VHH binders against Imidazoleglycerol-phosphate dehydratase (hisB). Designs and how they scored, part 25

Target 1, 187 residues: Imidazoleglycerol-phosphate dehydratase (hisB), of Pyrobaculum calidifontis (a3msg0)
Amino acid sequence: MSYRRETRETLVVVELVPGAVAQVETPIPFLTHMVETFLFYAGLGGRVYAEEKRRLDDGHHVIEDVAIALGRALDQLIGDRSAVARYGWAAVPMDDAFALAAVDLGGRPYWVVKAKLPNVAIGGYPLPMFPHWVRSLASEARATIHIYARGRDPHHKVEAAHKALGLALRAAVSPASGVQSTKGVLK
Key: E = the ipSAE of ESMFold2; O = the ipSAE of OpenDDE; V2 = 0.75 times the mean of E and O plus 0.25 times the DockQ between their complexes.

## First folded at step 12 (VHH; framework vhh_7sr4_2)

Design m7 (from k1 with D30E; at its last look DockQ between E and O 0.85; V2 from the best seeds 0.77)
Fold by ESMFold2, look of step 12:
Structure m7 (fold): chain B 187 residues (1-187), chain A 123 residues (1-123)
Amino acid sequence: as target 1 above (187 residues)
Amino acid sequence: EVKLVESGGGLVQPGGSLRLSCAASGFTFEYYEMGWYRQTPGKQRDLVADITSGGSTKYGDSVKGRFTISRDNTKNTVYLQMNSLKPEDTAVYYCATREFEYTGGTYEVYDYWGQGTQVTVSS
């Protein structure tokens, strides 16, 4: 399932392939790492490619446009939502940080991001853009997303949040008749 | 828990100098902007100096050329070197940092303050 978004400011191409290895290329190293992380924990691969035609706003356009393209590709990939579990959640620690994500695939977009962050750019990514990335993803995937993150280190908080969101999405898209079992992990 | 502990305040004669220190803990210091503010009774806190995570500085007009903010990320410490002190510099000086949280259309600012250290410039 694929989606192409081209504007005056950016080009974004997304192809999602369940179970494949993801290749992610963006002009913002931290965004690349966070999208790779999200897709890995969601069990999704394929390709995410983004480029900037003109940088007017410290990467705001490309960060948001990647979320938009991912959300639309996810919406297409999910298809008929009557066959999925619909709700998913995960809690992920990373050293000092803890993140919780919950997802409802019911079709109504909404988003909440509770994470206190400094005003800093990490790897070219202004951290205040993280809630906007989540907003755009939720809107285009037609999902309600809640994220809570706490901890000492803002890099760990944001990364843990991407891991948790990936895992939550993976659970939410699982088959409704499927049994989530620990037998493959604990036994 | 964010903790900011100021030290180095005291009584100084006009024209003298003083160096304030602020020891920070409870967060990964290098990612945070740090600031010094001051307050006299009955007035709001005024920015004295601010330093970004990358080392860029900003000063209040009344202290430019006399005060220098610096940071040592290996010691989790921010400093304020105060030279050519004047009676109007008398105040409680606060070390501060801040975080931002999105709240449905805007960012709320969360300020974290030390307990303050008194600087008194005698006549």
Scores: ipSAE 0.629, ipTM 0.845, lowest interface PAE 1.4, mean pLDDT 90
Fold by OpenDDE, look of step 12:
Structure m7 (fold): chain B 187 residues (1-187), chain A 123 residues (1-123)
Amino acid sequence: as target 1 above (187 residues)
Amino acid sequence: EVKLVESGGGLVQPGGSLRLSCAASGFTFEYYEMGWYRQTPGKQRDLVADITSGGSTKYGDSVKGRFTISRDNTKNTVYLQMNSLKPEDTAVYYCATREFEYTGGTYEVYDYWGQGTQVTVSS
């Protein structure tokens, strides 16, 4: 699966494959690491490349566009969702932090992120963008995503959340027999 | 649990100096913006000084040039050096920090406060 998104502000290329280790390159070091983490625990390899064509903000657009591109790539990878578990969840501790993530690949975009974070950038990543990243991902992946993260260290909270999200997604895309819906169809 | 404990307040004469300290715990201090506020009975709490995680400072107009906010991340402490104190500086001084949570496209703000320390400037 390959997806290319290009605007006046960013260029993002996402290639996802099951297995392997993803090669991730973005202009925001912490974003790079978070995407690596997310994909690793999701059991997804491939390539994620992002560049800023125009730096007009503090990384808002590149973060958002990476999430959008990932979401679309995931949506394509998941397909008609007739043979996946649909639901997945995981809880991950990281030192002081604890994160719980749950995913529904039911075709309806929705997001909940409960994480109190300081208004600071870590590795070039404005932490307030984390919920925005999740929103964009959920929207484009046509998935419901819930994330709850607690702790003292915001770095740990966000990283734990990415681990948990990856694991939850991995579970959700696991093979299953038949459409996992009482309606018999998913969007 | 976030905890902020102020100290250093007291009674001082006009023109005198005080140094307030705020000991923080329950969060990774180095990532957080820290602020000093003050409040008198029946009035709103006003910003005195603010310092970002990167060390950028902001001051209320009435204290510019007289007060200095600083931080020591190794001690999880924020300080307020108050010089040339005036009677109008009399107030309870509070240490504070803030977190944000995204809710439906907007941020909910969570403020954390200490119990405050009384500063009284009087001849």
Scores: ipSAE 0.844, ipTM 0.918, lowest interface PAE 0.4, mean pLDDT 95
ESMFold2 (binder alone), look of step 12: mean pLDDT 80; pTM 0.790

Design m8 (from k2 with G35A; at its last fold request DockQ between E and O 0.87; V2 from the best seeds 0.81)
Fold by OpenDDE, look of step 12:
Structure m8 (fold): chain B 187 residues (1-187), chain A 123 residues (1-123)
Amino acid sequence: as target 1 above (187 residues)
Amino acid sequence: EVKLVESGGGLVQPGGSLRLSCAASGFTFDYYEMAWYRQTPGKQRDLVADITSGGSTKYGDSVKGRFTISRDNTKNTVYLQMNSLKPEDTAVYYCATREYEWTGGTYEVYDYWGQGTQVTVSS
């Protein structure tokens, strides 16, 4: 599955395939690492490429656009969701940090991120953008995503969250018998 | 658990100097903005000085040129050097840090405070 998003500000190309290790390249080192982490634990390979055509902010748009592109690629990859588990969750410790993520691929976009973080950038990644990234991902993937992260180290919190999210997504996309809905249909 | 412990307060004459220290624990200090506030009984707590994780500083108007905030990340400590002290500087001084929880276009703020240290400037 391939998705290309180009605006005046960014170019993002996402190619997702089950398995293998994704090649990720973005202008924000921490974003690159987080996307690598997320996709790795999601069991997804392929390629994620992002560049800034115009740098007008602190990385807001590239982060957002990467999330959007990933979400859309995931949505296409998941398809009509008639044969997936739909639900997935995972809890991941990372030293001092602990993160819990839960995913519903039910077709309704929604997000909750509970993580207390300092207003600082790590590896060029403004931490305020983490919840925004999750929001964008959830919206475009048409998924409900809940993330709870705690700890002492913001780096560990965010990274643990990406691990947990990946694992949760992996579980959610796992094969299942029939549509996982009492209504018999999903969006 | 976030813990902030102030020290260095005391009684000093006008024109004198004090150096406050705040020992931080329970969070990765390097990432956090640190601040000093002061409060007198019955009044609001006012920002005295702020220092970002990168070392950028901000000061209240009344203390500019007299006070200096600094940090030592190797010791998880923030300092407030107070020179040319005035009677109006008398207050309890608090060390603080802050976390945010962003939700959409809004955020919740979580402030953490020390117990405070009394500074009294009097002849």
Scores: ipSAE 0.880, ipTM 0.935, lowest interface PAE 0.4, mean pLDDT 95
Fold by ESMFold2, look of step 12:
Structure m8 (fold): chain B 187 residues (1-187), chain A 123 residues (1-123)
Amino acid sequence: as target 1 above (187 residues)
Amino acid sequence: EVKLVESGGGLVQPGGSLRLSCAASGFTFDYYEMAWYRQTPGKQRDLVADITSGGSTKYGDSVKGRFTISRDNTKNTVYLQMNSLKPEDTAVYYCATREYEWTGGTYEVYDYWGQGTQVTVSS
């Protein structure tokens, strides 16, 4: 599944291929690393390409636009949600850090990020953008996502969160039969 | 657990100097902004100086040119060099750092404070 997003500020191209190796290129090194990590643990590959057409901020547009494009590509890739497990979760340690992620693919978008972080950029990535990245991904993937992270090191906390989210998504999209709802329908 | 421990306060005459230190633990110090605040009785805490993770500094108007904030990331320590001290500088000085939790269009701020160290400037 492929998705192209072009605005006045950015160009983003996403191609998702289950089971393949991901090729990720963005102008923000930490974003590249986090997207590679997320896709690897989600069992997804293909291509994620992003570039800035105008330098308007500290990467705000490109970080959000990558999340939007990924979310839309994921929604298309998942397709008929009556054939998946719907829920997935994972807990991931990384040295001092510990992250939990839980995903519901029931179709109602919602997001929660509970991670105390300093106001700093790491590898060109302003950390305030991490919760916005999650919000945009959840909205466009039509999913409810909860992330909790704790630890002493902000880099480890955010990276562990991306690993956990990838694993949680992988579990949520696992094959299953029948609608996974006590109401007999989703939403 | 974030822990900040100030030291170096004391009694000094007008025109004198003091150097405050703040030892930090419980977080990866290099990523965090650090600050010094002070509080006199009956007033709220005032920003004295802050320093970003990258070393950029800001000062309150009343201390510019007299105080210098610095950090040593190898020792997880932030300093406040106070020169040309005046009686109006008498206060409890607090080392501080903060974290943020960004939520649906807003954020929460979590301030972390040391115990404070008394600076008294008298004739």
Scores: ipSAE 0.708, ipTM 0.873, lowest interface PAE 1.1, mean pLDDT 91
ESMFold2 (binder alone), look of step 12: mean pLDDT 79; pTM 0.773
ESMFold2, look of step 13: ipSAE 0.700; ipTM 0.870
ESMFold2 (binder alone), look of step 13: mean pLDDT 79; pTM 0.774
OpenDDE, look of step 13: ipSAE 0.880; ipTM 0.935
ESMFold2, fold request of step 14: ipSAE 0.693, 0.697, 0.659; ipTM 0.869, 0.872, 0.862
ESMFold2 (binder alone), fold request of step 14: mean pLDDT 78, 78, 79; pTM 0.771, 0.775, 0.776
OpenDDE, fold request of step 14: ipSAE 0.878, 0.876, 0.878; ipTM 0.935, 0.935, 0.935

## First folded at step 13 (VHH; framework vhh_7sr4_2)

Design n1 (from m8 with G105D; at its last look DockQ between E and O 0.93; V2 from the best seeds 0.80)
Fold by ESMFold2, look of step 13:
Structure n1 (fold): chain B 187 residues (1-187), chain A 123 residues (1-123)
Amino acid sequence: as target 1 above (187 residues)
Amino acid sequence: EVKLVESGGGLVQPGGSLRLSCAASGFTFDYYEMAWYRQTPGKQRDLVADITSGGSTKYGDSVKGRFTISRDNTKNTVYLQMNSLKPEDTAVYYCATREYEWTGDTYEVYDYWGQGTQVTVSS
C-alpha cells in the first residue's frame, strides 16, 4: 500500500510491502531508526520517505505526519478486519529496559503510553513526541494501543517500545476467521 | 533506582564560598536536566538553579550572579558553586532531577530528590 501526505510543512510518502525490507529516510535520525525498528518487527517493508519543507517546531510536524501516513497505510493494508486475529501483544527487553505493547484492531482508536522520560531530544527527536507518535498511529490505524516501558536509559526504553509495538501489530494482523468479538460484531 | 547524593555543605562566614556536589546514579545522567533547590524552616523549597542536558542554565533571582550550576557528564555529577554567601542563604540544599509522562498537551511530573545538605552562613 502506498500513501502520500503533503502539507505546507512536510512531505511523507509511505509504501508498505509485507515481508520486505523497509527503506526509511527522514530528516530526524532517531525517527528513522525507530520507524525502521517498528517496521522490521511488524514484518513490513517498502519505503518511508519524509522531508521538512521548513523547520518550525524542532521536527514535531514531521514526526506526527510520519505516524499519520503510516497509520493510514496500515489501515488500508489490513483491510477486512474479520480476517485478522485482532489482538496482539509483545514484551521486549533491552538491557535494563523493558517494554510491553498491546494492540486491538477492533476499529476504536485509543492510546496509552506509560513511560517516564526526561525532556530531551535524542538524535533530533524530542522525546515528548513519542506519545504523540503513538496517538497519531493509533488514530489513523483505527486501533487501540497500550505501551508500558521502564528502565534507566530513555533511548532503550523508546526503542524497546517500538520493537514491542511492531511485534504486537504483527500478531494482531495474523490471519484468522470471523469477527473476533463475543458480540459477533466490531464497533 | 534514581539516587542523588549531595555533599559539600557546612558552616561558613558571610562572604565565603562553598561548592556543593551531587553524585547521580540509577539513570543515564546525560539525558537528564538537573537542579538545585533550597529550603529554609517554615518555607517551601525554592529553585536555586537548573541545568539542562545540553548545559543551558537558569537561576533564581536571589542567587543570580553569585551562584553557578554546572555538570560533569563524565562523572555523573552536578555542582553548585556558591560565592559571596549571605546569612539568608542558610538552608538545606537539595539536588533534584525529574521525569515526565506526556499525555498530549499535558503531562505528569515525577521529581527525584537527594537527602539534602545543610549550608549555614553565620559567624
Scores: ipSAE 0.659, ipTM 0.855, lowest interface PAE 1.3, mean pLDDT 91
Fold by OpenDDE, look of step 13:
Structure n1 (fold): chain B 187 residues (1-187), chain A 123 residues (1-123)
Amino acid sequence: as target 1 above (187 residues)
Amino acid sequence: EVKLVESGGGLVQPGGSLRLSCAASGFTFDYYEMAWYRQTPGKQRDLVADITSGGSTKYGDSVKGRFTISRDNTKNTVYLQMNSLKPEDTAVYYCATREYEWTGDTYEVYDYWGQGTQVTVSS
């Protein structure tokens, strides 16, 4: 499946292929690396391409739009949630850092990111955008996402979080025997 | 755990100079902004100087042109060079760093402080 999002600020193309290798290209090196990491541990490959048509807000738009596009692509990939585990979680250490992520693909968007970070950019990625990225992803994927990250190194915290999120998503999209709801239906 | 240890304070005459140091540990220093604050008994703690991870600096109005904040990432240390000291500069000086927890629309601030070092400017 593929998804294309084009605005005045950005162009984003997402093609997700389960079990494949991801080719990710964005104008922000750390964003590229984080998306690669996320998709890798999610067991998703394909192509993620993003370009800035207008450079504004230190990459705010490209980061947000990549998350939006990924979320929508994931939503399409997951479908009606009738045959997935729905829930997934993972805890990942990365040297000094530790991250826990939990995902509910129940159709209700919600997000929680608990991570103390410095106000700095890493590889062109303003760290304040990390919660925004998660929010956008959760909203567009119609998923509940919780992320908790701690440690000394903000790079490790954010990267560990993406690993954990990927693994959590991978578990959540795993095959299941029927709708995982006592109501018998998910949004 | 975040740890900040100030040193270099003492007694100096008006017009004299001091150099404060703050040794940092427990976090990846080069990613963080560092700051110096000062406080006198019964008064609020005021910002003296701030330096970003990239080296950009800001100063309180009362110390501009006299104080210089700098950092050495190889030593995980932030410095405050204090020249042309005045009696009104007498205070406990604190080293600080900050973390944020962003919620998309808002953020919470977490400040970390050293124990402080006394600077006394007197004839």
Scores: ipSAE 0.862, ipTM 0.926, lowest interface PAE 0.4, mean pLDDT 95
ESMFold2 (binder alone), look of step 13: mean pLDDT 79; pTM 0.774

Design n2 (from m6 with G35S; at its last read DockQ between E and O 0.94; V2 from the best seeds 0.83)
Fold by ESMFold2, look of step 13:
Structure n2 (fold): chain B 187 residues (1-187), chain A 123 residues (1-123)
Amino acid sequence: as target 1 above (187 residues)
Amino acid sequence: EVKLVESGGGLVQPGGSLRLSCAASGFTFDYYEMSWYRQTPGKQRDLVADITSGGSTKYGDSVKGRFTISRDNTKNTVYLQMNSLKPEDTAVYYCATREYEWTGDTYEVYDYWGQGTQVTVSS
């Protein structure tokens, strides 16, 4: 599925293709790496393109806008959700780091990120934006996302979290018959 | 586990110099801001100096021009060079670092402290 978001500050184009290889291009190297990682482990490819029309806030706009566009494209890709497993989770180590992710595709947006991080930018990516990225993704994908990450190295923690989220999403979108809810509907 | 160990404290005469060191372990030092604080009995801990991961520094007003914070990322060590010492600089000096947990537009701060090292400036 595809989605285009253009504002005065940014342009973002997202095309999601299950089973394909992702081509990701953004002005922030660490964001590019994290989106590539997320999509790879989610089993999704296609295209993610983002550019800044002007540099205003150390990449805050572009990081959030990529999450928004990805979330919208994911919502479109999943559809009415009557044919998916709904829940997915993964635990991923990366050297010293360990991350857990859990996803509920039931349609209620919510987010929790429990990761203690320094106030630093890595590869042009201010780490305070990582929880915001998750929030924007969850909101636009209409999903509940929980992430926990522990470790000594903040790069490893955030990367492990993206791997775990990708794997969790892949499990959550897996085919299943019947609505996965005791209410008989997802909302 | 975050571990901070200060050293280099001691007794010095007014006008003298002293260099404090703080050895850090249990985290990837290069990414973390490091700070020195000091405390006298009955007082709150006061910021003495701060250094970011990129090397930018800030100082408390009472120590500007006399103290210099620096870091050596190859040794996981932060330093405080204290010159022109005054009796008012007498305190326990603490090395510190911090982490943040962001919850939307707000955050919690988690401070990590060393055991402290005594600096005494007296004639």
Scores: ipSAE 0.724, ipTM 0.875, lowest interface PAE 1.0, mean pLDDT 91
Fold by OpenDDE, fold request of step 14:
Structure n2 (fold): chain B 187 residues (1-187), chain A 123 residues (1-123)
Amino acid sequence: as target 1 above (187 residues)
Amino acid sequence: EVKLVESGGGLVQPGGSLRLSCAASGFTFDYYEMSWYRQTPGKQRDLVADITSGGSTKYGDSVKGRFTISRDNTKNTVYLQMNSLKPEDTAVYYCATREYEWTGDTYEVYDYWGQGTQVTVSS
C-alpha cells in the first residue's frame, strides 16, 4: 500500500509492505526512530519518507502529517476488516519504563494516551506531540488506540509505547475468520 | 517515585548569602525543567527561579540579579545561589519539577515538590 501526502509544508510518502524491512526517513531523528520502532514491531516494512518544505512550528506539522499518512496507509492496508482479529494488545517493558497498548480496528477513531512527560523535545521531537501523533494515527487508521506508559525516563516511556503499539497492531491485523463483531458488520 | 530533597537553608543576616541544593531522584533528571519556589505562612507559593533542561533560566522579579539557579546533571541536583539576601526573602523554599499529560487540546499538570527548606533572613 502506498500513500502520498503533500502540502505546502510537508511531503510524506508511505509505502507499507507486510513482512518487509522498513526504511524511514524524516527530518526529526526521534520521529524516525519511533516510526521505525513502531513499524518493526507491527511487522510492517516498506518506506516512510517525510520532508519539510518549511520549518516554522518545531516539527509539529511533519509529525502530524507522518501520523496522518501512516494512518491512512494502515487503513488502506487493513481494508474492510472482514478477516482480521480486530483487537490487539501488548505490554512492553523498556528498562524503567512500562507501556501497555491496545488497539481496536473496528472503524471508530478514538485515542487514549496516559503518559506523564516533561515538556521537552527529544531528538527534535516535542514530547507534547506524542499524544497528538497517536490521535492522528488513530483517527486516520479508523482505530481505537489506548496507550498507557509509566516510568522514569521519558525516552523509554515513549519508545516502549511505540513498541507496544506496534505489537498490538500486529496482533490486531492478524488473520481471523469472519468479521469480529457481534453485529456482523464494522465501520 | 519522584523525590526532591532540599537542603542548605538556615538563618542568615541581611546581605548574607545561602546556597540551596535540591537532590532529585526517581526520574531522568536531564530531561526535566527544575524550579525553585518559596512560600511564607498564609501566602501563595511563588516562583523564584526556573531552569530548563537546556539550561535556560528565568527568575522572579524580586530576586533578579541576586539569585542564580543552576543545575548539575551529573549529580541530579539543582542549586539556588542566593546573594544579597533580604528579610523579605524569608520563606520556605521548595524545589519542584513538573510533568504533563496531554489529552488533545488540554493537559493535566503533575507537580512534584520537595519537603522544603527554611530560609530566614534576620538581623
Scores: ipSAE 0.880, ipTM 0.936, lowest interface PAE 0.4, mean pLDDT 95
ESMFold2 (binder alone), look of step 13: mean pLDDT 80; pTM 0.784
OpenDDE, look of step 13: ipSAE 0.869; ipTM 0.929
ESMFold2, fold request of step 14: ipSAE 0.691, 0.706, 0.700; ipTM 0.869, 0.876, 0.868
ESMFold2 (binder alone), fold request of step 14: mean pLDDT 81, 81, 81; pTM 0.789, 0.792, 0.790
OpenDDE, fold request of step 14: ipSAE 0.877, 0.878; ipTM 0.935, 0.936
ESMFold2, last read: ipSAE 0.696, 0.686, 0.700; ipTM 0.869, 0.864, 0.872
ESMFold2 (binder alone), last read: mean pLDDT 81, 81, 81; pTM 0.791, 0.790, 0.787
OpenDDE, last read: ipSAE 0.877, 0.880, 0.878; ipTM 0.934, 0.936, 0.936

Design n3 (from m6 with G35A T103Y Y107T; at its last look DockQ between E and O 0.04; V2 from the best seeds 0.00; counts 0 for: pae E 14.3 > 2, unsure alone 63.1 < 65, grease 24.4 > 24.2, placed apart)
Fold by OpenDDE, look of step 13:
Structure n3 (fold): chain B 187 residues (1-187), chain A 123 residues (1-123)
Amino acid sequence: as target 1 above (187 residues)
Amino acid sequence: EVKLVESGGGLVQPGGSLRLSCAASGFTFDYYEMAWYRQTPGKQRDLVADITSGGSTKYGDSVKGRFTISRDNTKNTVYLQMNSLKPEDTAVYYCATREYEWYGDTTEVYDYWGQGTQVTVSS
């Protein structure tokens, strides 16, 4: 399963392979690491490649477009949600940090990110883009995502959140015996 | 928990100098913007100086050229060097840092303050 997104600002290619190792390449080191982390704990491998054709807004577009591409690829991978658990959650500590993530693959996009963070860039990644990244991912994956992160170190908080999100997604996409809805259908 | 502890305040004559220190704990100091504010009784708290994690500085108009904000990440400490002090600089000086939560178009701001240190400039 592969997805290609090209705009005037960025080129993003996503190939997701369950159970494989992820090869991630982006112009933002911390973004690369976070995507690697997310996919690893989600049990997803393959390839994520992103390049900036035009550098604008301190990496805003590449971060957003990577999230969009990942979300769309995930949506395609998940399909009609007829055989997945739908719900998943995970709590992850990382030294001083603690993160809780919950996912609903019910077809309704929604996001909540509760994490107090400084307005700084880590490894080229502006932390204000973290909630934005989650929003884009949730929207394109047609999923509800909740993330709560606490701690002293913003690096640890964000990384713990990605671990938790990955694990939550992994649980949510786990096989289930039928549509997990009292309505008998999901979007 | 975030903790900020100011020190270095006191009584000084006009034209004198003071150096304030703020010891920070409870967060990873290196990532955070630090600031000094001051407040007199009955008035609002005003920004004196600000320093980003990268070392970029900003000053209130009334203190430009006289005050210098700096930071030592190895000591988790932010400083305010106050030169050419004037009576109008008399105030309680507060150390502060800030966190944010971004909700799309909405931003929520969380400020953390020290207990303050009194600076009195008088003949």
Scores: ipSAE 0.820, ipTM 0.912, lowest interface PAE 0.4, mean pLDDT 95
Fold by ESMFold2, look of step 13:
Structure n3 (fold): chain B 187 residues (1-187), chain A 123 residues (1-123)
Amino acid sequence: as target 1 above (187 residues)
Amino acid sequence: EVKLVESGGGLVQPGGSLRLSCAASGFTFDYYEMAWYRQTPGKQRDLVADITSGGSTKYGDSVKGRFTISRDNTKNTVYLQMNSLKPEDTAVYYCATREYEWYGDTTEVYDYWGQGTQVTVSS
C-alpha cells in the first residue's frame, strides 16, 4: 500500500510491500537507519522517502511526518483486522541494552515509551523525539504500542526498541481467523 | 486520586536548616518509591533524593552529606531534612512518586508530582 503526505514543512511518500526489501531515504541519517531497521524486522519493504521543504525545528516535523505516513500506510496494509492475530510482542537485547515492545491492533490508539533518553542528537535525530515518533505511528496505525528499553548506550536502546517494535508488529499482523476480542468487535 | 502535598518551604539564611514534608494520599504509600526534585526557573528538574519502599536512599552529588530523605509509612509522609543550606539550593522543591519498574530505577520519569514548595536561601 502507498501513502503520500505533503505539508508546508515536508513531503513523505510510503509504499509498503510485505516480504520486499525497503529503500529508505530521509534527510536524517539516524531516522533512515531506524526506519530501515523497523521495516526489516516487521518483514516489510518497499519505499520510504522524506524530504524537508523548510528546516524549522531540527527535524521534528520530518520525524513525526514519517511516523504519520508509515502509520497510515500500515493501517491500509492491515485492512480487515478480523484476519490478524491482533497482539504481538518481542524482546530484543543489543549488547548492554534490552527493549520490549507490545502491540495491540484493536483500533484504539495509545502509546507508552518508558526509557531514559538523554537530550542529545544521534545522526541528526534528537532522541527525545523517539517517544513522539511512537505516538504518531500508534495514532495513525490505530494501535496501542508499549515500548520499554533499558541500557547504558542510548543508540543501542533506541535501535533495540525499533527491532522489537518491528518484530512485535510482524507477530500482530500474522494471519488468524475471527475477531480477536471477547466483545466480538474491535471498537 | 493521587495527591502529593509539599510543605515546609520558606526563606532561610545561608548555613541554616529547613525540613520539607510531603503528605501522600490516593495510593498504597508503603509500596512506592518517593523522591524529591528541585527546579530553578528555566532549568530542568534535578533529582535531590529518593527513597525506596524498603528505605534505601540515593542523593544528588550537590546535596550529599547535607540533606537526608526519610519516610514515615504510618503517616504516609516523606521528609527532606536540609542542613547547611547554600544560596545555590534556592529552588522550587517537588515531591514525586513513580510506578514500580520491572527493570530498575528511573529518575527522569515520574507519574505523580506535587505542586512544589519554594525554598529561598539568602543573606
Scores: ipSAE 0.000, ipTM 0.108, lowest interface PAE 14.3, mean pLDDT 84
ESMFold2 (binder alone), look of step 13: mean pLDDT 78; pTM 0.781

